# Designs tried in a protein design chat: VH-VL binders against Uncharacterized protein C11C11.01. Part 8

Target 1, 160 residues: Uncharacterized protein C11C11.01, of Schizosaccharomyces pombe (q10200r209to368)
Amino acid sequence: LTKLDRAKLEWLIQGLNCEKGSIGNLLCFAVEHVNNHVEITDAFLKEFFNDQPTDDTKVYDDDYINERGEKKLSLIYLMNDILFNGISGTSLVWRYRFSFEPHVERLLDDLYLFSKRLGGRIKEDIFCKKVVKVIEVWKTWIAFQEETLERAWRNFSGNT

## First folded at step 20 (VH-VL)

Design j2 (from e5 with heavy chain I29F)
Fold by ESMFold2, fold request of step 22:
Structure j2 (fold): chain C 160 residues (1-160), chain A 119 residues (1-119), chain B 112 residues (1-112)
Amino acid sequence: as target 1 above (160 residues)
Amino acid sequence: EVQLQESGPGLVKPSETLSLTCTVSGGSFSKYYIAWIRQPPGKGLEWMGTIYDSGETNYNTAVQSRVTISVDTSKNQFSLKLSSVTAADTAVYYCAKGGYEPDAYMDVWGQGTMVTVSS
Amino acid sequence: DIVMTQTPLSLSVTPGQPASISCRSSQSLLHSDGKTYLEWYLQKPGQSPQLLIYYVSNRFSGVPDRFSGSGSGTDFTLKISRVEAEDVGVYYCMQDTQYPWTFGQGTKLEIK
């Protein structure tokens, strides 16, 4: 990616939220730059795991939780759209699937651990249900390792 | 001050679908959920299910195969549908509102609407 | 499912005397978030239920201070220090720690 493209990517990632327009803007960037799918995936992972350091047993501050929870969900929705949205071509889907597949288990494990630090049963339930909907899409399309998806589905569903 | 109003037909025939609406009024946008609770005449309270204002649902296992709860957030209206009803479904049906943390409790209840299942 | 068991199922109280209602759950109501989701509701004759106590011991707005809640884990108590005529009705404990949400059977309070 050029320096300008990297700056645009960072700007899009920093502004990413769960609104369809926000996800759509970054999706268009990902489509336009499919040859750089590895670098785009790396930027995705950097932001996804850019958490404030916390003890595993502590709940997060509410302001932080709102920001990080929305960001993590928006990133997963983006990933879902890249792989399964009807505007993505076959070659684009294959390239991004190749880049994301090694990280899927880690992504799902992180989402689960994050859900346990939300500090409220309703907040946790809503977050888990949103993740379950994505996992069910991935299961329907037989994406990624079935055992990994089934384990995650059981984890996120077992709280409700 | 938030108010809840249940509405729907008071008489439903066996094997048909019971349909109720809960209208939320007197408030601005906020994070909340609606629970449906029923009470057969002379008996206790039974939670039927809950829906968050974002649309996610939880259902009581006892009625899960027959119940559907939905929301139209643009109108602040929530619907309960219970299919294949029998006389055992005769009850007063309440909707109740709760908040998200720290206000995760049902602080506002509707007046309730009696539904009788009879031929 | 968490079973909520209330004791007694009915009680008759002389005005001005205390009343105590117990609620036991079949498993702990402490959630992993550190909160205990136990509420008490009063259903007065001919009315819908109304919230009295949330999170075990917090009185809801407008509830007289003669009502108090206590307990932890699986054992909870609602106390009325001086029963008044307006307190007549059926009291329910309720858990919303996990699905399905469940109520106790109710305790009918009457004035002698």
Scores: ipSAE 0.465, ipTM 0.787, lowest interface PAE 2.6, mean pLDDT 87
Fold by OpenDDE, look of step 20:
Structure j2 (fold): chain C 160 residues (1-160), chain A 119 residues (1-119), chain B 112 residues (1-112)
Amino acid sequence: as target 1 above (160 residues)
Amino acid sequence: EVQLQESGPGLVKPSETLSLTCTVSGGSFSKYYIAWIRQPPGKGLEWMGTIYDSGETNYNTAVQSRVTISVDTSKNQFSLKLSSVTAADTAVYYCAKGGYEPDAYMDVWGQGTMVTVSS
Amino acid sequence: DIVMTQTPLSLSVTPGQPASISCRSSQSLLHSDGKTYLEWYLQKPGQSPQLLIYYVSNRFSGVPDRFSGSGSGTDFTLKISRVEAEDVGVYYCMQDTQYPWTFGQGTKLEIK
């Protein structure tokens, strides 16, 4: 990516939320710059795992946790939308499948652990349901290799 | 003050689908859930299901195969559908509102609506 | 499913005297988040249920201080220090620690 494009990517990622427009903007960027899918995926992963260290006392700033929850969900939704656009095979967007696939297990593991940080049964339940819904979509239209997704799901569901 | 009101037919024939609506009025809140609870005449309370403001749902396993809870956000209305009803489904049906943690309890209840299943 | 068992199922109390209702769960109601999701509801005659106690021991707004909740794990108690005529109705404990949410059988409180 050019310096300008990288700055734009960073700006879009930092401003990313669960609103359709927000996700759509970054989706468009990802599609337009599909040739840089590896770099974009790396930026995605960097933000996804950009959490403050966990404390054994489970005393977290509620606003922070909620914000990070929304960020992680929005990223997963974005990932889903990118992959969905690649399924048609009409564009090179399918390349993102290969960029994301090696990280699917780690992503789901993180989401499970993060759900425990939300500090409430309702919050946790809702968060997990939203994640599961996305995973089910991936399973349905085979977004990843079956073995990879099966391992990721087994680990996620086994922990839940 | 937030108020809940249940509405629907007071009489349903066996094997038909019971449809109720819970209308929320009197205020706005950001994070909440609506639960449906029923009470057969002279008996205790039974939780049927819960729908979060996000649209996610949980159902009682006893009725899961027959129950559907949904929301119409444009009307601030929540719906309960119970298919294949029998006499055992005769009850007063309540909707109740609850919040997210740390206020995760049902603090507002509707007046309830009686539904009789009869031929 | 978690089974909630209340005792007694009926209670007749002289006004001014104390009352105690027990609620036992078939498994611990302590959630992994550190909270215990146990509520007490009162259904007065001809009315809808109303919240009395949440998280085992917290009085809901407007609930008189003569009501108190206690307990942990699987054993919970609702106490009324001085029963009044307005306290007549059916009391329910409810767990919402895990799905499905479940109620106790109810305890009918009457005045002698």
Scores: ipSAE 0.842, ipTM 0.938, lowest interface PAE 0.6, mean pLDDT 93

